# VH-VL binders against C2 domain-containing protein 2 (C2cd2): the designs that were tried, part 1

Scores and structures below are computed, not measured.

Target 1, 194 residues: C2 domain-containing protein 2 (C2cd2), of Mus musculus (Mouse) (e9q3c1r45to238)
Amino acid sequence: EPDELRRRESDTLLSWILTRDSWGNQWQAAWVTALNYEAEKRGGPLRLSFQKDPRPQSLQLTVEKVSSVVKSTQEKVVICHVVGETLQFLVSAGPASATGSECQLYDVHLSPFHLKVEFHMEEKREDIQIRWSFTHVPETAIKIQPQAPGEKQALGVNMLSEALEDLFKHLVNAASPSVFLSTKPTQVKEAQSL
Below, numbering starts at 1 at the first letter of every chain, in headers, positions and changes, except where a header shows other numbers; antibody chains are not in Kabat numbers.
F, E and O are the ipSAE of ESMFold2-Fast, ESMFold2 and OpenDDE, as the mean of both directions, binder to target and target to binder. V2 is 0.75 times the mean of E and O plus 0.25 times the DockQ between their complexes.
Where letters were taken out, [cut] stands.
Atom coordinates printed by the task and the answers are left out, and those that the model quotes come from them; centres of patches stay.

## First folded at step 5 (VH-VL; framework fv_patecibart)

Design B1 (from A4 with light chain S91Y)
Fold by ESMFold2-Fast, scan of step 5:
Structure B1 (fold): chain C 194 residues (1-194), chain A 123 residues (1-123), chain B 107 residues (1-107)
Amino acid sequence: as target 1 above (194 residues)
Amino acid sequence: QVTLKESGPTLVKPTQTLTLTCTFSGFSLSTSGVGVAWIRQPPGKALEWLAHIYWNDDKRYYPALKNRLTITKDTSKNQVVLTMTNMDPVDTATYYCAHTEYQLLYGDAFDIWGQGTLVTVSS
Amino acid sequence: EIVLTQSPDFQSVTPKEKVTITCRASQSIGSSIHWYQQKPDQYPKLLIKYASQSFSGVPSRFSGSGSGTDFTLTINSLEAEDAATYYCHQYSSLPWTFGQGTKVEIK
């Protein structure tokens, strides 16, 4: 029963965040910031730059498991595991020394995807911090397609896609985006990733 | 063992078209990441990259010569062909073909070269 | 296009001495540099790829280093068979370009 109540609470929290007017923008901005941070931290001869998809993404998340491993008397932490059908990113890839003309745009699709979502709430705060990270990455199908597949490319498009898939799995496994949601008019702290 | 060998005319008149064939063994141009490049070297001068073809038929050309160059492959014959139009005495050089295996981090290294064929352009 | 400038153009060195060849790129190329050896009247051979990775079968006396715009090929102890012209090559941006070459001769 306690687990059932925790699941209902997590479902309510997820519904609340997903229905915020600004959530789509906050969600994408948090991902882009976290993935770019990990890509820059890696360094090397390959440059990856993630950007917002111009089309809104309709998120459908299902709660699979609720766990509470961290608790404080003045702080409430709810942890849940969720699964989504598909998640899309737009990424440019090319040599680190490229000036843009050597970079190619790719659509990256993850399906299905699994997240560990943490809701951090403090008794006296007006905001709630939401942090998430991917889980079960080896079980996630990652599909990478160039934006202009018919255009001639000299970098060996299929080899680049295979290397990008491996690199993207690394970045995805390392990324931990977060957002602060407030009860006041739309004001979002810059997303953080560590 | 990877081997490549260039063949074609050794003498070309100005304004004529040069056609060179690279015949190879020990690898297939159907293999993902594999490519063949053409590089030339005028007598006593530096190496100059001309063109590259990949297993997926992607092609690259030296931009200043792009309007004169065509690179094609025949995977069944293990051959890559380079054509260069409007030959000029300054195009006199030893022409090489070379094997590449593309790696995202390491790019295209010309790891195995043919022996080269000297092409002289004179009237 | 990215210009690669090698220094020196020519070296005459005593056997067993250390040889250092530099290659400077006109703009940052990360580590996208390869090094080739061309002996007189022969085709070039790959020595070092990606600035510092030795190609298979290349003697350990050859090493590469550097990143960004400044790269170095080092022959730790010159052997008679190392008399050759050495070329750097960048694959960071089209067109792929080579340095002008550094000729190494034995005294």
Scores: ipSAE 0.000, ipTM 0.451, lowest interface PAE 17.2, mean pLDDT 78

Design B10 (from A4 with heavy chain R60Y)
Fold by ESMFold2-Fast, scan of step 5:
Structure B10 (fold): chain C 194 residues (1-194), chain A 123 residues (1-123), chain B 107 residues (1-107)
Amino acid sequence: as target 1 above (194 residues)
Amino acid sequence: QVTLKESGPTLVKPTQTLTLTCTFSGFSLSTSGVGVAWIRQPPGKALEWLAHIYWNDDKYYYPALKNRLTITKDTSKNQVVLTMTNMDPVDTATYYCAHTEYQLLYGDAFDIWGQGTLVTVSS
Amino acid sequence: EIVLTQSPDFQSVTPKEKVTITCRASQSIGSSIHWYQQKPDQYPKLLIKYASQSFSGVPSRFSGSGSGTDFTLTINSLEAEDAATYYCHQSSSLPWTFGQGTKVEIK
């Protein structure tokens, strides 16, 4: 019985998070931030800069199966199957300090995806921190395509695709995206007044 | 057409500072993507990358030696200078400079090398 | 840092035989591998860049292959002038690193 009530509360909190109007934007922003952090930390003369796709789109995300564990009064872990048709990012690639013509823009597609994701939710002061990671091997195809296909695509597509896809898979595995959510309704109101 | 040549002292005493100059021809260090690297090789041992400078004055150093190394360029003189402080007998090596052209996704190959200069560190 | 391990360390080979030298990276480096030849008392010379692209003036008997973590330099028919130490070099991530070298001698 107590376990049933605990399960409901964990599922309810995650459902509340996922149904927030801002969640899609926060999810994509957290991924972009985490990927950029890992890319910069990696070092090397090649710079990858991740960007949210500015084209109108909706994050098509479904939580298929949930299990949960309460680790403490302030920490809960929820394991989910996250299913979607596609996730898109824009990536700029070039030399470490490149500008303009030395940068190439690519569309990155994760499609389709079926990920087993572990969500860690921890109450910190007035906020809830949500962090997620993969629990096992990702079952996701990664496709990287030049945003402006042309002669450069024809001249070396296979080598270019191999290098970017390998690097992107490495960065995705290393990334630890997180979001902080305020638990105080009045704090959001006060921020808007500024 | 591309050539590089190292110059500097062949004998350095322990604790002194080594200054090496790479003089080149056949390219400009103002050309986008172009760089010059310094690599050394102790007698009978493998190659070690030390430092790199690019056309835009971006500089990189081998992390364990970063606090001892300074790389600079003088584009008008076609020269790249490496300084290494606090020399030790273990720094005895042949020092090379090499030309690079950065490729977008693959990085740099050291395509044309200088002949190298042997620097012996002893009292 | 990325560690490059070459195999074998030393090889004594009969003229005209095929020579294979391998380079293994401690993590994936795509095609950011380059091969150099250093003859006794001489400076290194670039043979192959970006895993498989021959540098200008390099004899056709030299070829490179591989991707990710495992790379190979092949000499299809060894000539006397090929007695040298061969090094691989990765430019995927700073600091750039070299393998320990493979010495090839004529038998």
Scores: ipSAE 0.000, ipTM 0.493, lowest interface PAE 13.4, mean pLDDT 77

Design B11 (from A4 with heavy chain A37G H52L)
Fold by ESMFold2-Fast, scan of step 5:
Structure B11 (fold): chain C 194 residues (1-194), chain A 123 residues (1-123), chain B 107 residues (1-107)
Amino acid sequence: as target 1 above (194 residues)
Amino acid sequence: QVTLKESGPTLVKPTQTLTLTCTFSGFSLSTSGVGVGWIRQPPGKALEWLALIYWNDDKRYYPALKNRLTITKDTSKNQVVLTMTNMDPVDTATYYCAHTEYQLLYGDAFDIWGQGTLVTVSS
Amino acid sequence: EIVLTQSPDFQSVTPKEKVTITCRASQSIGSSIHWYQQKPDQYPKLLIKYASQSFSGVPSRFSGSGSGTDFTLTINSLEAEDAATYYCHQSSSLPWTFGQGTKVEIK
């Protein structure tokens, strides 16, 4: 039971983090920013613009496996397996010379979404610092669909699929977001670290 | 199997225009992600990238030489042509064409090269 | 433009010894570094792409490592046929650039 109680406590904290709109929105915004930066840095023949889906979506992550290690009275590490049904965003793609009207919008779905996440918690005076990182490459399938499947050929879809898979793997592995919690439950500060 | 071969004049006088043709087989420049680049190497010196053309007819040039370079393709003939105006003795080099595939995260590696053609610029 | 600096410029090595060649970029380029081998009077051949991925048919004695600004090409046990000039190439930002080259000779 002590192990079950510790797990339930970790699940509660992790669930709180994952259910916050600001956390999910910041994570997606960070991915979009990083993806756009890499696309511009390459300067290739395609102009790619990554966007968070502006439409409301019902995306939920669940915690399936949890283990924790107490390193000291001030430091704890929690390892979790996080599984989601799908993760979605938009990609606008077109020739670098295009004026905008020649770009085509694609829906991108990652399904299923499976992460191994490591949370580092450290007590510092009046606050608890939480830092998290991904420990393994996500196990997911990437599906790309044109928003308007008119006369656009499937040109570039395989290239986009390969590039997006590599981008997501690198972003997940490199990301180390930080969150600061006050001793008062209603006060919280979030910081991006992608 | 992918192969590329350069052809053109081996001797050019100063101020003349150089025209080089890359003829290839084993791939199509209509295939998404595919490109063909030109790289040169002056005798005893390092490799220098010059230009690249992609399947969608997008073109990239080395900025310092942009005003002198033109790259075009003829997909039906499996050919890519590079022209370089106002040749100078310092442009003496072996010119290569090479195959590449566009990669968003890593950029383009030149995986298969032609044998190269030496172009000497002298009076 | 991004400048790539290789070291050493020249190395004379006994057969079977380990060879390391470094390439330093003036700006961070992630893993967008590629390594080529050029034997005398021959065209360049790709050895390693994306910092650490061996190209098809390349002997296992060749390996690449590094990220960001510092990259290394390693030849684990030098063979006579490896006498060549080795070049690094970055494709992170236009214009794409090459290093100055490292010449490896057999003693």
Scores: ipSAE 0.006, ipTM 0.533, lowest interface PAE 10.4, mean pLDDT 75

Design B12 (from A4 with heavy chain L105Y)
Fold by ESMFold2-Fast, scan of step 5:
Structure B12 (fold): chain C 194 residues (1-194), chain A 123 residues (1-123), chain B 107 residues (1-107)
Amino acid sequence: as target 1 above (194 residues)
Amino acid sequence: QVTLKESGPTLVKPTQTLTLTCTFSGFSLSTSGVGVAWIRQPPGKALEWLAHIYWNDDKRYYPALKNRLTITKDTSKNQVVLTMTNMDPVDTATYYCAHTEYQLYYGDAFDIWGQGTLVTVSS
Amino acid sequence: EIVLTQSPDFQSVTPKEKVTITCRASQSIGSSIHWYQQKPDQYPKLLIKYASQSFSGVPSRFSGSGSGTDFTLTINSLEAEDAATYYCHQSSSLPWTFGQGTKVEIK
């Protein structure tokens, strides 16, 4: 009913996710998986491979809009529109046949980013599916820089330099990362065999 | 000014290997972004992409035929060669080669085509 | 793999009439769609690339539109020389695939 309860519920869900010890790894893994899927789907002579950024990054999300939809008596979806400050990736670019030395690493930085986050819940399910996508890619500033400045690029230098930002925008816009989170309470580790 | 022409045998027996050569002019396969594709068309049927080779020697194959196909280039001779093993009557088709320029955002369009060569697989 | 479905399969059209051919992709392909014309007993020729960009030398009566999953090739005023089979082709994801073709004949 009241908008205040929906906003509080959304804040509680985000707080629960962000306080999980594994969330940072799940967040990064979901992005890497989705971006690599879209990159490989593209095909062509270039291979782009996304990887986790080992550098520390803080994930702070601000909720802008909340809505909910009851799909059936057994299914509920909560939709949150959120804004993040910065999102960082590492991407390796090189020939499709390349291994190791022929690939060039790039740092990719997005700021700010806007997401539509969907929480899918089913009555008899013991997990929640969380899916997200970008909503305002044109408003996001993208900075791409080689990890080793001044080093020669592996492929056609002009083509990679001119098109890389546009390609990354396309891949980010197409990606739809998701995770499943268990709702089971933490159980005391007291096991009994049969 | 870009031209391509296919050459090779017009008759192949079942189980034999087909070798087709695409000879081109008006472009170099050392130019960044440039590629050459092979496409076939069985009589009265739709077009089917087979293989692609790019300036950097990267290669792509139609997955269901990958184990039968090999594409190579000789940049100094302006030639691309396709080999296809274990030919079957169902492989009877007109085989084309085509020029491409890879656009990172949009992919490959087959902009200039050879005239095609009909290959019949029969004893 | 991405399936491209063309509509109609066949049409017989009076000269000077407008012809519309559609190509529907089984999943989103952005603007990575290209259109080819194949006249009887001839090799295919590129008409439109990247959904809407005319290839050099192609008459202005040919135009392309669409994005995502639904694409259209339009011949604004059909000429006798336009009798051909038209194919769409997607380069969004491997393997590259073609539509089944649309045959246009003059009545």
Scores: ipSAE 0.012, ipTM 0.554, lowest interface PAE 8.5, mean pLDDT 80

Design B13 (from A4 with heavy chain L105W)
Fold by ESMFold2-Fast, scan of step 5:
Structure B13 (fold): chain C 194 residues (1-194), chain A 123 residues (1-123), chain B 107 residues (1-107)
Amino acid sequence: as target 1 above (194 residues)
Amino acid sequence: QVTLKESGPTLVKPTQTLTLTCTFSGFSLSTSGVGVAWIRQPPGKALEWLAHIYWNDDKRYYPALKNRLTITKDTSKNQVVLTMTNMDPVDTATYYCAHTEYQLWYGDAFDIWGQGTLVTVSS
Amino acid sequence: EIVLTQSPDFQSVTPKEKVTITCRASQSIGSSIHWYQQKPDQYPKLLIKYASQSFSGVPSRFSGSGSGTDFTLTINSLEAEDAATYYCHQSSSLPWTFGQGTKVEIK
């Protein structure tokens, strides 16, 4: 039967997506975009702005398939464990009332990085849309290091750690970010659903 | 209608770089879903996949050989080029290129193959 | 990486007999298995794709079946022209891998 054949487990689409040269950059960009959206929406005592680390580095990220279901000719849902040694990004942080000069830049490391995520993959005319959502709060230790160490760092680290944990908690219930993988040579697109 | 043909040197010395060209007709490598793969077969041994390039310029390489392999395409010339650095006698094989049509859930079958070109690596 | 193990390695078969070749994957690959025929000194030709779909021009005596980890290529009634080495290939996970091959000879 065709329906039974299509429901048989295969990670072919996931393997194709994950082995793209652009995947690591798109994955990092989606994280940064989701965090910025949630930070701006929240308000509160801190002003936070997230950005990718511009320094050259390899993203050592492993995606282990847990289960999958084909919902149509064009749609597949895959539940995965996403595991890595470290997920790193930059955050600019300061009081909500601060001018930009009062903000400090920090390195943020999530290590080890382990989360259970649901990938919704849909083939549209010329693009593959990937939406992801957390099924659980990320299982990771948050390490924060100021780029320009000074005496204020000891006072701010606990507040930053709490803010980041709160952001991750809210991402579990937020609308998932989206990434469009174009079938055209210029292939990087981002769409935001948060 | 779909045809592919490999071309390149038949003899390569150890440590040299091998460059192979796959020239094709009957399809365009700008058509969504289309790809071209390189597969080799050492004499008397099994088939081994090496590299794959898709219509959108996405590339895949056999992980153990990734540092030695580069695959590129020239859509206007209907050509796909594979380069392999630091050749060794164990790389002696018949090298094939093959057409693929990506299937969303099932992946790529190598449906139409070139005739193959034997590359011998010896001093 | 996914390892494909074919059995038997070699089979000598009388014409008109049924031939069965098995391919086992080290982990589930759904239906992402394809079968190729390679005659001596020739390039491989696709017979069956996606476990059970015949490629165009392939004689009806060839059929494929299976899912998950166990797959079978069947030649219902062997003809002399079917003497060849048969390979399975998985496209489920990188790297794409092939079985070691099964050589079929005519008695």
Scores: ipSAE 0.000, ipTM 0.472, lowest interface PAE 17.6, mean pLDDT 76

Design B14 (from A4 with heavy chain L105F, light chain S92D)
Fold by ESMFold2-Fast, scan of step 5:
Structure B14 (fold): chain C 194 residues (1-194), chain A 123 residues (1-123), chain B 107 residues (1-107)
Amino acid sequence: as target 1 above (194 residues)
Amino acid sequence: QVTLKESGPTLVKPTQTLTLTCTFSGFSLSTSGVGVAWIRQPPGKALEWLAHIYWNDDKRYYPALKNRLTITKDTSKNQVVLTMTNMDPVDTATYYCAHTEYQLFYGDAFDIWGQGTLVTVSS
Amino acid sequence: EIVLTQSPDFQSVTPKEKVTITCRASQSIGSSIHWYQQKPDQYPKLLIKYASQSFSGVPSRFSGSGSGTDFTLTINSLEAEDAATYYCHQSDSLPWTFGQGTKVEIK
């Protein structure tokens, strides 16, 4: 039976998932996957490749305004606001014609960010499958820093910033990345549906 | 066969820290969905949940007590440890550890319990 | 936090009679209710999980039902060994909470 329950601050299901030891890595991997997918779909003068920052990061997320619908014993949909102070990743950027030699690496910080997201959660054997999508264009400030400051770059940070803003606008209603919460915190499965 | 057993001091003075160890057998705390919880029961009163640790090292605490509670696990020793700071006479209770299996949407049932250990807090 | 209220708090029952214990939640908890039996000076034992699922080894005379806010534990024919305090427990929302307990004794 579908049932809509207005969840309060005490609702722990989604916060349980988001505050798990491995969730920060899964969340960043999902972002990187979604951005790469959208970047590859976009034609144009820029070649962009996203990757998770290999340096250890503390990703602190809070969950607000939770609303949930239980679909079955194995399936639940949660709509909520996800608030964080920073999300960091790496971008390799250069001209579309570049073969790697003209691509430069940049640190990208999204800070602060407020996301309105829909999580679709389904239990499959020993794994929990989570699919998510944005219901709003992410509200964030984009800060870009070259990893090799002082060297000539083929791409200016202003042009990269504009390209990232364009990608974010296209994340709304885009194909949802799927993340499987595995039995091992450091081993994450990621699947994407077309 | 799943078994759990609590161990620790039976008498604690006010303001001291209580450390309890749950030693278990018959399951691994690395198995997906598996967790261990701590529950207490003051003499003649109802059961109170205190803390929970899951296979993925995720930890949950009773909100009103979370500043006093720490739960950790040592998978190689088959042990879960609960630490509670600043003990008070009202914390006198039998302390239990229990095995859980997480079920999505329904949470955790405490299916197999230890025998419990009575901790008295007095001067 | 979710408050669970059990009724009755005490029940004295003749052997072979049906016993009904109710647990009411202060807000909807779906089927996230579990029932425990605690005999004097013993640790609690799980009887029913997820409102209606019998735990392994539990006698068939015990059954659970309900959803949302109203839940029932039924012993369809009381045996002498069933004299105990029964507790309900919700795992819908943190903090997990227990009812105050229902004591069942034999007449």
Scores: ipSAE 0.000, ipTM 0.458, lowest interface PAE 17.1, mean pLDDT 77

Design B15 (from A4 with heavy chain L104M L105Y)
Fold by ESMFold2-Fast, scan of step 5:
Structure B15 (fold): chain C 194 residues (1-194), chain A 123 residues (1-123), chain B 107 residues (1-107)
Amino acid sequence: as target 1 above (194 residues)
Amino acid sequence: QVTLKESGPTLVKPTQTLTLTCTFSGFSLSTSGVGVAWIRQPPGKALEWLAHIYWNDDKRYYPALKNRLTITKDTSKNQVVLTMTNMDPVDTATYYCAHTEYQMYYGDAFDIWGQGTLVTVSS
Amino acid sequence: EIVLTQSPDFQSVTPKEKVTITCRASQSIGSSIHWYQQKPDQYPKLLIKYASQSFSGVPSRFSGSGSGTDFTLTINSLEAEDAATYYCHQSSSLPWTFGQGTKVEIK
């Protein structure tokens, strides 16, 4: 059966990616890189810098649906939709004019989150490109909490928490992280980390 | 089967505004990571990037020409429009539009190009 | 802005010889380099993306290598149809920039 074969192939690719020991680390690094890229592109009165979480993370995903498309004789794309319970980021925020000292560190939580994940394969490519984006950001609860004890305020009135939440939603919605994973069993290429 | 085609005037007088349209098929400029760039090439010279528009309507311009350039998109018509003000004879060039897909690790490659349109600026 | 310098500016090469074109970036760009072929009176075509990945439909005689600041495009065995100007392009930092081009002619 064509549909059954395509589903089996998609399940195999997803299982292969998710059972790789380094995937969670690569995925987190790709998000940090993509979010920083989008933040730098915006300009304006504030500076945001996303940071890799130094705490060990294990990402648990539930696959909702899978589909595959043959783009050409040389290119195939597998698309899946996944849901996760919680996604966490570290971000420093401050005035764009600041040279370090006026920045405050925040914990950002997204719960739940829903992703569209695309696996791109080319006949002569030695790797698979994995690309993903948020599909339900407006329905995802976003909480931004400062790590400071509350005694010192670094951002002032220029970056109220509601404005930061709106900006983060915009950055998350705009971000399109991707990584290249080698089709060789032990090789991997990652997005550049900070 | 991605295709792009440039259209617009082939002759422009100095100080006039140039408007070029890139009409494309085989992709949507609503797809995350997708963008369209404008590149020009004066006769006998190297390629020069001018402007880029992304799926999220984010725009980038070559800094020295920023005050003269405007890039817009119409996703429903599959079109990207470049406007360049105050044209000068040195702006005589073949103008291309090109498809991009943003790769976080590697950036944007111009993978599929239009045929180009020669714009001559002369009095 | 990042400046890309290609070497040589011009080569006249006997058919079936190996051609090597170098692109040097003024600062590190990782693997964010792409190579284009432009034949006379034609639009540019992508040959190699991400330093070393061949674009669809590109003959296997074309290959790319390098990382950081030094990059190379190699044509393993030159064919008559390969007479063209070759350009490198960096996508590491805005503004995007191109090299000055290398013209390859058949002897």
Scores: ipSAE 0.005, ipTM 0.454, lowest interface PAE 12.8, mean pLDDT 78

Design B16 (from A4 with heavy chain L104I)
Fold by ESMFold2-Fast, scan of step 5:
Structure B16 (fold): chain C 194 residues (1-194), chain A 123 residues (1-123), chain B 107 residues (1-107)
Amino acid sequence: as target 1 above (194 residues)
Amino acid sequence: QVTLKESGPTLVKPTQTLTLTCTFSGFSLSTSGVGVAWIRQPPGKALEWLAHIYWNDDKRYYPALKNRLTITKDTSKNQVVLTMTNMDPVDTATYYCAHTEYQILYGDAFDIWGQGTLVTVSS
Amino acid sequence: EIVLTQSPDFQSVTPKEKVTITCRASQSIGSSIHWYQQKPDQYPKLLIKYASQSFSGVPSRFSGSGSGTDFTLTINSLEAEDAATYYCHQSSSLPWTFGQGTKVEIK
């Protein structure tokens, strides 16, 4: 039934974007940027900092149930279901004024996930801007676990992990990641520095 | 035993500045994780958070009132001071200070409260 | 800002009955909810912190539960001394906000 899932992919532009070799890295970077933006916006005494997991990981996304609306020759909206096996992030959590030593690292796993996603695609001169948001997020798809389960773990370790999971769910629902894909060959560094 | 007590004027005229002092014992504002908050309650109304100060002098304010509020601490005197400018009759309330301990992922609960001081804003 | 809505606004309960008070947040706040008791002409006292953790000295008949957006404070068997207004408070994001209060009276 992989064949039937494959045949439900009906949007040519989305398919082209997802098969580009740069997409995985840009997708992850966009999520990290958007999650950090929303975490800073919370403004509480807790600082959360997201970063890409440096360990090798396979980002395998399957797109199904695609519906698209062409709004103009430059703008298209695609609503689809995105299914993935695993998506990993690292998050550092600590006091807002912390200098790193008071921060603890957590592994964040979305595994498995089935998300209804709205993609906005807009062609801007030499770039295609892709923005997306989740239209629903399953409550049980997110696991957050502390790294280095060391000595002196706080009383209520389970409550700590559950609170962080709820915070991450909130941040994921609020985040609006964006990626720019170039339609032209890479320009020389001097020109790009402007 | 942790105790806090509010002090300041009980009657303020419109447009004047209110200064309230919270004097505490049983803890130090130099202790990591400790903070003090100010909360008010208009007569017959709900509680409303105003400001918070932490051991490291990090400060938080209710955004809509931020331009009117200043919170400071004097750790040697065990005091936290709240200043609120341009007082209005709608600011009539009982003002409380409360002890907090910072929790990394949960935020702060107001665990021990002062008795409160009623401030009436009237001409 | 996060709005906390409590229900019911008012409850008149016979002694020994179970009382449940609900607090609903306008967006997810994890477990960053705290419950306070305020008796007439007194200052508020903390009952439950972080959704379900009892504060020291609080009678065992008080308990809290919930996560995300829906939270409940339960008084398992109401005593006369429990007549008070109960408030929920979220510390998930600024500004920190309180519910409108639930008044519990004995009849």
Scores: ipSAE 0.000, ipTM 0.476, lowest interface PAE 14.9, mean pLDDT 76

